# Ledger of designs, part 24: VH-VL binders against Probable D-xylose utilization operon transcriptional repressor (gntR)

Target 1, 226 residues: Probable D-xylose utilization operon transcriptional repressor (gntR), of Paenarthrobacter nicotinovorans (Arthrobacter nicotinovorans) (q8gal4)
Amino acid sequence: MDATSKRLTRTTVASQVRDFIVMEIAQGRLPLGAPVREMEIAAQLGTSQTPVREAFRELAALGLLESRIHVGTRVRQLAEKDLVEAVPIRSALEGIAGRLAANNYHKHAEEVRGSFEAMKEVAEGGDRRVFAAASTTFHRSVVRAAENASLLRAWNALGIEVMTILAMASSDIPLDDAAESHRPIVDALEAGDPELAEHALTHHVAAYLPATAHSNGGVDAAVQAS
Key: E = the ipSAE of ESMFold2; O = the ipSAE of OpenDDE; V2 = 0.75 times the mean of E and O plus 0.25 times the DockQ between their complexes.

## First folded at step 8 (VH-VL; framework fv_tarlatamab_arm2)

Design n3 (from m3 with heavy chain S107G, light chain N55D; at its last look DockQ between E and O 0.03; V2 from the best seeds 0.00; counts 0 for: pae O 13.9 > 2, placed apart)
Fold by ESMFold2, look of step 8:
Structure n3 (fold): chain C 226 residues (1-226), chain A 122 residues (1-122), chain B 109 residues (1-109)
Amino acid sequence: as target 1 above (226 residues)
Amino acid sequence: EVQLVESGGGLVQPGGSLKLSCAASGFTFSGYAMNWVRQAPGKGLEWVARIRSKANSYATYYADSVKDRFTISRDDSKNTAYLQMNNLKTEDTAVYYCARVPYKDFGHFDYWGQGTLVTVSS
Amino acid sequence: QTVVTQEPSLTVSPGGTVTLTCGSSTGAVTDSYYPNWVQQKPGQAPRGLIGSTYDKHSGTPARFSGSLLGGKAALTLSGVQPEDEAEYYCLLYYGGAWVFGGGTKLTVL
């Protein structure tokens, strides 16, 4: 393994390629479903194909790209509209999860606090993809605390890690501030306050909307209605 | 290519002190949290202490069994982690390993040293 | 007091399948505990196999897989080889600290 690729203050070429592709998807310049070719990305960024191939593999594992034999690699066919539409649904599901979890929290407290602490640890390391995975694990722990299997299945179907990656690409928020923004959720659950927990989760999830989406397509109206 | 080499073990009396070192090579040391894990003779593994990177303010964590007696530290310029062990007890007798956790692959103890033996006996 | 529990010993025939489990005294084990599996062969230093529940270290044979099963972390070996005879430790994350299980001695007969 290449130990130098883990450096906090020095980004790898592969991580820069990854971040470029994520931003192109988030800004609509690389449409969902569109083919993505290694040589074209390499030429565009002035790099070799090796770091591009590494970025493609990581993005495929995260579900942003898909590869089919003899067809090639493309942006996964989750239309940008579908992802923007999913945020109000996630907000509603996590709000319900917060209300239910508030009464069960002490049975799940070590799991939820542990995943919050992990998120804070990875935030200080500075890798936005690693943070997105840890954030997703935290939110899943809260949804598990609701003790509602149907809710967890519905939540799992929404592609939450992908949403978090897209939100991080659209934001300059330092990762330690992003991690700390989850503290009101933990505090509400510890207090055992269902209405406060619902509010904390719905407010927090609204931050995953890209800035352009807040003014486009009525998404803001849907968020206000929730 | 990755190597972790522990040193500083030996025989000490109860109440004595030792300082263990873990010399790292073959990777960028500053990108890793460093851990000490021990194994008493004929027993299982026990996590002892952890120190995070400079970017994480060198935050430290300890097992309850060693808290207030052991101090973990690191010197990134020497690629070395340390375990200062004070007020040693016979139950501290063990092989002490160091292990790294990459921040890229959080939750992953990927490489371990070969260990150094500490014997606390009167 | 937090306790991580594993089967003390298991036996499997060469080519067989075995599953080792890892439970927590605090409740069901999930991906929030970042389960690790570590192998230690007799007379050797430990070796990391699996981290973050599912993720193989490079060099971990394909016959090893990690999962969550019945409220526990699980390590499954499919097509066990004689060289897999070892002690296997589970390791769970508890908000900054890590706790090992007692270890499972796997015998391949």
Scores: ipSAE 0.339, ipTM 0.691, lowest interface PAE 4.1, mean pLDDT 83
Fold by OpenDDE, look of step 8:
Structure n3 (fold): chain C 226 residues (1-226), chain A 122 residues (1-122), chain B 109 residues (1-109)
Amino acid sequence: as target 1 above (226 residues)
Amino acid sequence: EVQLVESGGGLVQPGGSLKLSCAASGFTFSGYAMNWVRQAPGKGLEWVARIRSKANSYATYYADSVKDRFTISRDDSKNTAYLQMNNLKTEDTAVYYCARVPYKDFGHFDYWGQGTLVTVSS
Amino acid sequence: QTVVTQEPSLTVSPGGTVTLTCGSSTGAVTDSYYPNWVQQKPGQAPRGLIGSTYDKHSGTPARFSGSLLGGKAALTLSGVQPEDEAEYYCLLYYGGAWVFGGGTKLTVL
C-alpha cells in the first residue's frame, strides 16, 4: 500500500469556520458592520463554540472582524479596503519568493508540483472554498521553497487564505481555468529561472485581484516594476 | 501539449557540417534548459550538449567527444534550439534528440523530440 | 572518466516486482547527482520517467518509483506490465554535464 497518499493537510474545524465566515462576508450574507455571534455561527455549522472562537480570533487578527468590549464582534467596515491594499504587498512578496525559489526548486519540486496537481484535482470538484485552500497551499509551497523565514512570516501575516477566498468569491472564473493559470509559475520554477518566476507570480497575483482592487492602479505599478 | 520537433538531419561527408534545429511548443521555452542527446545505431544514449536559459546567461556545456566541434544555441523568440555540428566524423552518426530539462539544470529529461538522423559517411 | 553502471538486462514476470540500479564510479550516488530515469521502447524516442531521484513525471505510471538504494539510484517497478518491456537508462549529473548509464534491457516474460 504505497503510503505516498498525498494527504491533503486536514483542515481544522476552526479553519473551516473561518473560511465559512469569509465566504459569507465575500458574498454579502454577512454585511460590513454586521454583528457576528459565536453561538449563531456554531449553530449554523453544527459545531461547538470553541472552534468558532478560534476562527473569530484569527479573523480579528487579520482585520476582518473587530471585537469591542460590551459591543461584541462585528464585521469590520474597512475590511475589503484593507485586503485590497494587501494585494500589492502579496505580489511583491511572492515575486521575491519566486526569484529565490527558482534557485532552490529542486529541493521543493515534489511539494510544489504536488500542490499544483492537487489544486487541479480540486478544481474539478467545483467547490470554490476548497479550491481557495488548495491554491493557498500551492502559493505557500512556493514561499517555502524560497527558504527565507522572514519572507514566510511576512507572507503569513497578510492572511493569504482570506484574500484567496475573497478573490474566488468575487470572480466567475471557472476553477479549471483558475488552476491552469498557475502553470506558468510552475513552469518558471521548474525552469529554474528567477526572472520568469518573479514575473509569473507577480502577474498571477495581479490578475486575480478582486474587481474592486483594479481601480486603485497600485497593482499595475507593481506588475510594471517586476 | 509540450512538443519538441527536431529537423536538419541528413547525409554528410566526413569533415562536413550540419545544423540541427529543435522547435519547441506548448511551454515557456525561454525558461528551460535545452539538451541534445544522441543515439548511435544499436547503441545507448549519449548526452551531447546543454544550453541554459537566459536567466543563466545561456551558459553552454558539451561532452568531451564533441567539444570544440559542436555549438549549441537557442533563439527564444523562435522557441528553437540549435546544434551546429562542424568537422563531423563517422562516429557522430546517430539519431539526435532534443530534450528539455526543468528544475534549472538538473531536473527531468521529461520531454523528448522524435529525433533526426545524422549519417556521416564517405 | 566517470562511468555510470546499470544492469545490462533483467527479466521479470507480469505482475512481478523488479528493481533497476544505477551506480557511479565516483562513489555513492546521492541526491546531489540528481538521478534521472528514461525509458525507451524499440523504435521509439526516449521518454522521461523520473528526475531528481524520486520525482515522477506526470505521465509516469504509479507503479514506477525512484529511490536511493545501497549507494545507488534505483528504479522500482511494482506490478510490472507487458508494456514495460523496454530499455531503461539512468542519468547522473556531474558539474554541468550529464552522463548516461549503459541502459538496462527489461524483459517481461
Scores: ipSAE 0.000, ipTM 0.494, lowest interface PAE 13.9, mean pLDDT 86
ESMFold2 (binder alone), look of step 8: mean pLDDT 92; pTM 0.941

Design n4 (from m3 with light chain S52H; at its last look DockQ between E and O 0.47; V2 from the best seeds 0.00; counts 0 for: pae E 2.8 > 2)
Fold by ESMFold2, look of step 8:
Structure n4 (fold): chain C 226 residues (1-226), chain A 122 residues (1-122), chain B 109 residues (1-109)
Amino acid sequence: as target 1 above (226 residues)
Amino acid sequence: EVQLVESGGGLVQPGGSLKLSCAASGFTFSGYAMNWVRQAPGKGLEWVARIRSKANSYATYYADSVKDRFTISRDDSKNTAYLQMNNLKTEDTAVYYCARVPYKDFSHFDYWGQGTLVTVSS
Amino acid sequence: QTVVTQEPSLTVSPGGTVTLTCGSSTGAVTDSYYPNWVQQKPGQAPRGLIGHTYNKHSGTPARFSGSLLGGKAALTLSGVQPEDEAEYYCLLYYGGAWVFGGGTKLTVL
């Protein structure tokens, strides 16, 4: 990255590399456990290795990649435990997002409604991986509506797309039911009700969360099966 | 191996009707959504209509510019999608392409036909 | 009345890098609009390159990549080849309907 060509308003190259790798994992093009090579990623994205190394370090810190001396860097083999650990964090982030988004919804309504409509269309097809991508896209649209760049960065870095794919892969919920379970979120946002939106998102309960994963304080935090 | 062949284009007067066909081969037709996209001479592409697979109850969607005048349909036993165009206008003059989308992938337009020309002129 | 806007034309030398953009009249383009990129060479059928912002169609050359930049969808070609001279269309989803951009004519000199 040439510093003299950098624009203040643009996302850094390292952030773009990070987002790319997360999407490749989410779409299955970079399988769990697969090696990830700096030079190959740099070549594919038309960038130098420096921002790729930065992205690798960020993803390793977040637990999506792992490096072993003399073995190299690989996509971490994620398990049910990782899904259970992510739920409270996802619930907190999306709860905040819902509360903030309710005040901004009019500016984002087309985007949020459009992504919800796409999710409903995909549900009719019965393909769980495609549905997981559509569901993740919907949740991202809600997080964008919060208009909080720090929140969006935190949400994107958590690897929620991958977790959603894993949850849907292990679930038997009919996809049309999964899609409809998102309607209360849209309704709360359309009502412009921050408390209702926060509640709808924090309690968007995934039927697939193992019985041992429970929220404290009487509020269930669960993987959103979608 | 995958082939889409449009047919049924031709010259038609304003107010007339025409039915286009898109014959498919080299893949399991019933597993794909089919789209019609048109391109006026010297202009860009415009999405016209789509029909989803049998697994999605053959749901249909239309661009506002053709809604109520055009009807998309399919016959999976003939591996063919159709576009019935009624009340044609001069602005409907275009090459009409068909394109497929896997029912397992909502938005990935992967293969297109070579197109058939429809000319609406008095 | 939604308009999807692309640069009318761009020029790049062989081996160079070029980025095509795709904007929406309704606001910032995000992955919620499922950006697609389609290539059309003269006298040929269009071909899909990228779907849902980043996802390469099988057979899309490695030199093509999709992204979101500055509130627009973007198609970047790195190491451009003479055969990349074509018209490139962006396609966005708006809740049941798809809208094409006006297309970018890419000239490779």
Scores: ipSAE 0.430, ipTM 0.725, lowest interface PAE 2.8, mean pLDDT 82
Fold by OpenDDE, look of step 8:
Structure n4 (fold): chain C 226 residues (1-226), chain A 122 residues (1-122), chain B 109 residues (1-109)
Amino acid sequence: as target 1 above (226 residues)
Amino acid sequence: EVQLVESGGGLVQPGGSLKLSCAASGFTFSGYAMNWVRQAPGKGLEWVARIRSKANSYATYYADSVKDRFTISRDDSKNTAYLQMNNLKTEDTAVYYCARVPYKDFSHFDYWGQGTLVTVSS
Amino acid sequence: QTVVTQEPSLTVSPGGTVTLTCGSSTGAVTDSYYPNWVQQKPGQAPRGLIGHTYNKHSGTPARFSGSLLGGKAALTLSGVQPEDEAEYYCLLYYGGAWVFGGGTKLTVL
């Protein structure tokens, strides 16, 4: 197998490992502050340590993991500040995704609508963590529908799963209402309206801001102006 | 303990009808969508039908193979899901299982009944 | 019609590692398809193992793990035990309907 093929495979596996770890964190199987061991992850996923190490580096760079000499790697203690800082970036990326996805929606309609329906069912369950995961799944489907690999990479780098968990944990919004708040996105995409889709997504993402962030006036002005 | 118990299976002639029941216990039945899955003798699993919770207006979904012949329903007051099977065909012969939807807690088709055998034969 | 594809059979030694895959005819499998894995032993009812790609049931042994690999859903067994010999089914969600794969017969030798 050509070195290039190995590298490509390694990169792909590393990305998958990354996504797995993010999900483990988001769902609480890897608690904040908990140690993460390369060998254990490798064994769990049936892979070698190399792609796991690469994933760890990437996750550290993204601020989800922290590595200290002689202490090892741990899940970082995420703060509300991290969520606040990421929201404008997420909004921008998903806005772009919405515009692009509107033109490609016919190819992705089943996936997007399916994930939306799943989210509504999860909302009934009343588990905020589970809902956060379903929400993330929906948003990811929209980003995928944009058919832009660079956009997807950038979006994935934000760790939306964890941020969404934090947002849901700090919010008292009924989950049914939270689920329904996604409907304008679906409607816009079904209409094939790029501008409407962008608006729906940016407005929706802005709603994930913690109550404390609204007091700083800047994001509220943007949401009210849209 | 979560339990699902199927009943109503039996021998029926082609073109006949049969109604299956799935009695649920050990969990909040009304909060879960329910599914029917069947397994023909010596074959794999096949999804048959799904009914959502009241919150989702009891929306129903069917496999193409049973569409317009089978009807899934539920009675939350009885913690029971049903499968009305009409115009039965020989290919409908299978063990029929009921299973809850995994979405509520992001689990999976984790709880299954023991199944009830439906045999369609002349 | 959407087809979900699995390996018909796999063999693994006790203590070994094996990965089962689940592909979709519609394209790459993502978490939007809510990949599930179900185990069925001979003469028994099916049992759920994994939901939404990664989520383990409380009764699922730690040696089982779900993932997305190469555009497919995957179930990995690390440290396979003799009792793991069974048929494994994946199922994918398509906006209302579920579709099962053909199942993988896992033999532990």
Scores: ipSAE 0.511, ipTM 0.791, lowest interface PAE 1.1, mean pLDDT 87
ESMFold2 (binder alone), look of step 8: mean pLDDT 91; pTM 0.938

Design n5 (from m3 with heavy chain Y103W; at its last look DockQ between E and O 0.72; V2 from the best seeds 0.00; counts 0 for: pae E 2.6 > 2)
Fold by OpenDDE, look of step 8:
Structure n5 (fold): chain C 226 residues (1-226), chain A 122 residues (1-122), chain B 109 residues (1-109)
Amino acid sequence: as target 1 above (226 residues)
Amino acid sequence: EVQLVESGGGLVQPGGSLKLSCAASGFTFSGYAMNWVRQAPGKGLEWVARIRSKANSYATYYADSVKDRFTISRDDSKNTAYLQMNNLKTEDTAVYYCARVPWKDFSHFDYWGQGTLVTVSS
Amino acid sequence: QTVVTQEPSLTVSPGGTVTLTCGSSTGAVTDSYYPNWVQQKPGQAPRGLIGSTYNKHSGTPARFSGSLLGGKAALTLSGVQPEDEAEYYCLLYYGGAWVFGGGTKLTVL
C-alpha cells in the first residue's frame, strides 16, 4: 500500500475518532473533566493509537481536550465564562451563515428541515443533553448550507456541541419551546431572505446567554446593533 | 423485556384490504414513535410508515409507494400500533415488521417484531 | 426520489476489518440524516445496531462502530467474527421519512 494511501487512511481514521469523541462528550458519555485515554479509545474503536493521538491533538486545538505533562489527556472543564465569551462569536458566524445559506437553501433544504424535525422529536424525550446534540446538528446544517469552508472551520473551532450542552444545562426552558424557537430560522431560509435569516440566527444565539451575562449589557448592545 | 408482535397478515386479492396490528410490551409505548417496515420476498427492507407519539400530535408519515392507500395509527391504551392497508397491489406482498424508534435517547430502530406475512395474489 | 446506496456485497476474513458505506443521492451524508444500521441474518427479523451515526445499541458488540466517511455514513467491523455474516442495511432520515439502502451482504470467509 502506497505511503500516500496510508496517510490518507490515517487522516480519515483520525477524523472518525475525533467525531466519535465529540459525540461522546456531547452525549455525556465523556463527562467534562473526565480523563481520556488513548489506549481505551483505540480499543473501543478497534484502531491503533496513532490516529487517536492525532485526533486528540485536533481536539486539544479546538479546546475540547486538554493535555498536561505527566497528567494525561482530559475533557476540558468548560466554565460559564467560556460560553459567555463564545456566544457573540457564534452569533456573528451563524449570522453570516444564515445570510449565505438563504441563497443556497434549495440545495440543503432536506438536511436543514430534517434536522429541525428531528430536534423537535428529540425534545419530546426530555433529555437535555440529547437535545443539545440535536440542536447542534441543526445549526451545523445551516452552517454547511452556507457553502463556505472557512466559515465552517471557524464555527467548528468554537466547540458548539459543548457550549450548547452547558447552555441547556443552565436553562429551565422547556425543550419543546427550545425546539420551536428555531422555527424562525427555518422560515427565513425557506423564504430565501438573507437578512431575515441573519437576524433570526443572531437573535436565537443571543438567547443562549446566561441570565448573568445579560446584565452586563455588552452582548445586548451587539445584538441590538445588528 | 421489550417485545413487538405483529399480527393480521394473510392472503388477500388485489384491490382488497387488510389491517395489521403490532402489540408492544416491556416499555412505555406512548413515548415512542412506531414504524412499519416491509420486506418483499428475497428483497431488501423498505420503510412504509411512521407515527409519532401523542406529544407530537400523532403525526404520520408515509412512503410514496403507499401514500393514500395505507394508514398508520395507534392506541396507546392498548399498546398497539396499526397499519390499515387498502387497495392492495401484488407489489405489496411482503413480510411486514413493526419497529420502534426512541428519539429521546438518540437511539435507533433498536427493536423489531418477528413480522407478519401479507400475500396479495389473484 | 431519494436513493440510498450501499455496496451490494463485501467479503472479509475472520479477524479482519471491513467498512460498509451508505450514500445519499441528495448529497453528502451528515449527522443531520441520523444514519442507522440494521443487521439481518437469514431467516431472522432485522436487528438494530447503530443509530444517530455513532450510537450503539446495548446489544451491539464493541467491534461495530459507526462514523461519517467521505460524505457517506460508514459501519466498520474490526475483528470480524463468523457470526457477523449477514445483510446490513443503512437508513437515513429525511424530515419525517426514512429511506433504506439496498443492503450489503457481508460474507465471512
Scores: ipSAE 0.557, ipTM 0.787, lowest interface PAE 0.9, mean pLDDT 88
Fold by ESMFold2, look of step 8:
Structure n5 (fold): chain C 226 residues (1-226), chain A 122 residues (1-122), chain B 109 residues (1-109)
Amino acid sequence: as target 1 above (226 residues)
Amino acid sequence: EVQLVESGGGLVQPGGSLKLSCAASGFTFSGYAMNWVRQAPGKGLEWVARIRSKANSYATYYADSVKDRFTISRDDSKNTAYLQMNNLKTEDTAVYYCARVPWKDFSHFDYWGQGTLVTVSS
Amino acid sequence: QTVVTQEPSLTVSPGGTVTLTCGSSTGAVTDSYYPNWVQQKPGQAPRGLIGSTYNKHSGTPARFSGSLLGGKAALTLSGVQPEDEAEYYCLLYYGGAWVFGGGTKLTVL
């Protein structure tokens, strides 16, 4: 009997569950460390538990959920040290993405420009978590423009949305300035300059590090994302 | 509590001009981008124009169908958005809605007015 | 010029499930287009249902959900009620501008 769902359709629903959970984390409705239960998610989304379990496995592999035998599944409690460790890796991956995307930009320009404009819209609202989600959407659009599925998978494994929330929470930069700091990336991509795009992205991502990680001193170092 | 009230619609001959108003209440108007959306009788919705807040330099955006003929503006001291429509054409006949688009919670187009009818005919 | 495409009409029985879709002439619809869904009943002003692909507005019934599916935005109604008979518009964000789809007339029989 082959009346059961095909693996692709289950993966498609699982993708929807995954994206829902990521957005709930980004919007603060699922706090870091909070329990996440399969039956509750399935009920909330009107689906069976099978695609929810698949989404949970994917999110755990991506470092956004952690699942422990006999304790259940929770949103992973990330700390500043996780940001310090992940930023150099993100910087390298996004540098590669920028280089590749510069060669493909014409095909993706509408999407990348649109997500940049959306960041500027979100800055108007003043909510740093909402801004972090819009920023992640922008960076994802650049990584998609690289047209490299392996790169996108590696990038996703870093828990970018949660990392960006942490970076925004530890910074006092006005959100309008934070949004505008992405303009050099867009400019480099529009110029079709792979080396410039790579540099713009690596430099921009490196600026996410807390001031203490840059200086190792007792004073805040002013570091602009660019 | 949030209310948007459009006014200024009416009958106009082709080539004429009309200015629509959208009076807002129940929220901090100056912090929101404002939009105009129209609907021709018996037809679908069409986005027309948007103006951002002062914090975003009042940036304006227009649909290609109205670009260079329509001008969106706002007066934050009066909690009012405006749509100046020049060189009107029969195709501009529609109910004109104003809507706000907050990005702070990704709720885009959350509140709409009841609309004002613009009829362009000879 | 950018076109946003929806099914012109769909029919569903009360209690059934239906999915409306929303495509872009520029390519696959992603979260970068911030898909929105708006409901309009005859003689009424439109009402926002979903923003940013997944985000239900206050007052949106639980039976409505948004998603990305097969390179399109999607609105799924599970357990459709007679009062869901309406026209449903999607709209996509294109860097400062919004573009509405042509609307889907949902008939509940």
Scores: ipSAE 0.485, ipTM 0.750, lowest interface PAE 2.6, mean pLDDT 84
ESMFold2 (binder alone), look of step 8: mean pLDDT 91; pTM 0.937

